# Designs tried in a protein design chat: VHH binders against Uncharacterized protein MJ1408. Part 5

Target 1, 350 residues: Uncharacterized protein MJ1408, of Methanocaldococcus jannaschii (q58803)
Amino acid sequence: MSREANPFKKMPTILMPDELMAKALRRGEKVANEMRQKELPWLLKARFVEEHKVRTIASVVADNLQKVIDKTPPVRKLPKFYQEMVEVLVGIDDFKKSMGAFKWASELVRKLGNEYARKIRKARTPQQAGKLRKEFVGRVKSILEQIHPEMAFVAVAREKLKDLPTFKDLPTVVIAGYPNVGKSTLLKKLTGADVEINSYPFTTKGINVGYIGEIQMVDTPGLLDRPLYERNDIELQAILALNYLANLILFIIDASEFCGYTIEEQINLLKEIKDLFKAPIVVAINKIDLVDEERVKEIEEKLKEVGIEEILKISADKDIGLDELKERLKKIAIKEFLKDKDAENKELEC

## First folded at step 4 (VHH; framework vhh_6qgx_2)

Design s61 (from g01 with S54R)
Fold by ESMFold2-Fast, scan of step 4:
Structure s61 (fold): chain B 350 residues (1-350), chain A 125 residues (1-125)
Amino acid sequence: as target 1 above (350 residues)
Amino acid sequence: QVQLVESGGGLVQAGGSLRLSCAASGFTLDYYAMAWFRRAPGKEREFVAAISSRGGSTFYTDSVKGRFTISRDHAKNTVSLQMNSLRPEDTAVYYCAAVSDYYGLSYTPHEYDYWGQGTRVTVSA
């Protein structure tokens, strides 16, 4: 797995105790049938069958549990965005405890399989060999029931984590602003309509990811499109995880107010985002074709009063100012991305 | 519809003999391992004897070894259990069972695919 892929995408489906046990017993029976076809004296054949049945059951169970461990990335080695998402959605400490239960059970089942295989090799009768296999199966069932809560926890964790968006390690612009300010039209025109829809926690609309060459554009409907302080703590933390991706925030203002929100409401959302995010902000005043130059100047002055340095005047609908916006976004996003990479590389130590 | 039918049960005095037979309808027994199990009042099913699909291998529980003999008649599609030197402790309902394993013998009731309805054996003191 790399920084360009969701690290949890390769987590396998988590079988519950009864399902895993049924799978192991079916595989054991297939191996037993193969062994029964060998030409051996009845006692040797019976012992050989039961021994290999036990070894197969142990391997299927132990390997299945170990595969979950091997295909789950260590949390401490994840990009900061994904570390934050594990904490918010699942809880890192409980996740680590549950993974520990999988390792404990895998090792114990393998140890018991070896012990019972050795006992079966010394069995005096086929009946004794069968009884030992039955005892082994009972002990494996008990082990799986003991870790049943942890298996259920990891299954739920996998469902929450496997559908997280895949972000590339590229300069990233996060788009914010109220609904209907022209974000979808703008994104389509800047990227040529090459957008991917991705799921994200705490939004029913998901997020849209598009590209301007090697610049990653992330539109966040349902996340950065209404007051942030109205959100509960978990929702806000999930939104703030975007800080680990954003090299630049592009905030869109609708100068016409046809979106249904006043300029004052729009600037208040901008102030909240500015306070909570570390990335620089570029503001695009959209729909300038629908208002007088005097109105645009009033909005520009209000933006300067709240500390906005980068202001562009556009019309997404009429293709006004889009080339200038595109070049400004590229320049700032690349610069910030390289600064963040330099800082990140300095934190990494032997 | 596949069915196993037992016969030959009855009342016998201690030291006597009985021969149980198991016949199949709806399929042949030629490729099945066959076994006899019994259930005494108030107890679970226990293994008695087994015979391989080709009759080349037999196995008995220790308590009946030397007294009981399991055999097959491929022409009649039957398996039989000859019970000699019967004891009151042999009183039980006797069941024949088949497992589709070509060369294997199984000693556990839950591993058998087909079962008869049972035949009653009573040994008086």
Scores: ipSAE 0.000, ipTM 0.070, lowest interface PAE 26.6, mean pLDDT 83

Design s62 (from g01 with G56S S57Y)
Fold by ESMFold2-Fast, scan of step 4:
Structure s62 (fold): chain B 350 residues (1-350), chain A 125 residues (1-125)
Amino acid sequence: as target 1 above (350 residues)
Amino acid sequence: QVQLVESGGGLVQAGGSLRLSCAASGFTLDYYAMAWFRRAPGKEREFVAAISSSGSYTFYTDSVKGRFTISRDHAKNTVSLQMNSLRPEDTAVYYCAAVSDYYGLSYTPHEYDYWGQGTRVTVSA
């Protein structure tokens, strides 16, 4: 389980059959030219050259395919969030099948390399040695053509997976609420301004990751800022994968409605998120500096009616209530993180 | 009733190692998350490391990651801080702190319920 970078970041570029074959043939020819410099009888030299061409081609092809396997993390060992992303974006069964095809081809090419090297060693003429090398090359080309669909699949999978965000294994607060309710200003003030911008599926805005000490703060523009039931199935599954990351959801309400959404619309989005996410929710009523106390009480009453118990009153712009919010978020996020991990560990022990 | 007692502090040269221990009396560590904080001369108290009640999760401030290791021994009712590759900047009084797992871990000293008296660590240049 990677704590530093996206586990798929180290996946190598996937060469297609013609590219991999061309690379192997070039390496084989380079080795052959070095072998031709040895002072040996003509037949022995010819066999030696062809034998080393075959061994080099086999190694280049087999090692390249094995490198893809070695640099791809086993899905079963990944954090649950990344397992879900493989399922949503790629399909776990097809991904495993494709890795199996790479393994099969790597082993077969190495076996054939050994077999043809032995046959070349026994060749009676330079022409026979050359014919055996050509047969070997033809068989390797056939094997690579046979797994071409799986190679193409893994290349596409790599592109989808390598740009997933890097999440640390830390207590995590996911921030939700309509656009312009003050999420970016609040994140900046709570984390001290430095945030990492990461790509995420189905949002052009990406996600913003910041930290309050060892608390991971994730702002999700384009994901948790509009009604979820209007999303297509694959998009919704990608959004719901955040359930495996979130220890706490911080929902921001704009009390002034200057964001362009009514309190009723904002509470409806809150109810939807509460229904779909398992993490507890803290609600911050923002922009209290722009409304009177009676308006804030009205909103608080409506929130209590929909089952919200953790409500804070803030102004991100005027620095009102931010220290209380920061300490509350730390306390709840750490508590839920440790509780969730301890429960998960007990389940795995059984 | 609840008491935490630190030990293992002392004088050490830069690059050296020290092992701090915190012994709990009047309660079991099985229900408490534990942390180490330090206060350098003329500075505020800062977070160093923490360990969950189960011992499965550990947290470190960036300046000590890779150098310090926090651990606990349920049988001995003790939490320890192994301090390697010590620097003059690590000179401080080190405090052991406990918080009920009901309330969870915090990086804020104010949220810890029980504190030791502190043990002094001096790292010479």
Scores: ipSAE 0.000, ipTM 0.081, lowest interface PAE 25.9, mean pLDDT 82

Design s63 (from g01 with S53A G56D)
Fold by ESMFold2-Fast, scan of step 4:
Structure s63 (fold): chain B 350 residues (1-350), chain A 125 residues (1-125)
Amino acid sequence: as target 1 above (350 residues)
Amino acid sequence: QVQLVESGGGLVQAGGSLRLSCAASGFTLDYYAMAWFRRAPGKEREFVAAISASGDSTFYTDSVKGRFTISRDHAKNTVSLQMNSLRPEDTAVYYCAAVSDYYGLSYTPHEYDYWGQGTRVTVSA
């Protein structure tokens, strides 16, 4: 019912071993000072102080580690797009291993805290109680140093994942084409100017998300707006993760070439996208108000030669062909979305 | 990079006992939940037993409860399955498997990331 948030948005800042230990020791000392104010026999007071110090240190460390787990979604239950982004940006196996290290350490620290609290209750001297507390602290430090690499890994992963875009599980149209072909104007015209800017890896411009009723429209400046052979491997894989969202690709051609790219250059980008994406492609020939009919027909024939069958002629600026485009996008996107859902349900039933 | 190696399989008479062991190839199992699955001739893999990364939680399929015990040894980096009161229907290839359990144990083979090659257990009538 409500807007789906990026599943990693609520991941907390990851404290490193020394910082977490310092925080736990400070809190333990505050609690110990409160306990020292009680009117108790000297040995009972000493045991009480050390027991509460141990329990507090264990809780601070264990709760901090558990909070990271609680605020991080299980990868296996994520939509495929987010699973792919974890794989591409950080690596799923190492991410799951590192999260497992947090759980292991949290449970072990809690277990040791209980064990040492029981031992302190049986201490025969204040010195013995203090020695047990020091032994506990040493073991906690050792545990945190053991998982130090995994803590560092999750801190880096958090920075990469917390700013991923928010997508809904809806029929989705991904918009592609060179800069200045009219994508932003078209998106505003189709969605009534209700668009949200989201961050995305490897683009400083972000992506624009808008809606036509229950159809999600995604404009991808910086991603699908220049030749894909110019990308490094990890950047290309991040772009290709959009395959898990796209039910349809809408490719915009600027018939006037005022965008600064020739028709041949624009069609070459289209061919690259067609080869790398599974979704069907609809091509909208934009700015037809700026060219004659013969030019539009020439472009249409060139598109048919490269295997494009769904071609529409529009002017976003002059509101030409937009109703036909809107209905065609809805029809195809919904059909493809339902086909994908039917395939998923077939696997679950059998 | 985690590789699992099973050992301890063999031939045993009904009512007998076997202890299976699973070891990681040079990497720690500390952060992984561990499970034993088995595949009888002509059947699919079925869950047998699981133990959490901490060792505090264990789960068993109903047919082995009270007969099998799963345990782990942190220092030796191993997981063991003690099988007592064995029955002919326990005849199968036994596999150990590992998965990060940061959200809880799984009974589904598909959810496990790392698998051993299996060790054969034959229980004669």
Scores: ipSAE 0.452, ipTM 0.797, lowest interface PAE 2.5, mean pLDDT 87

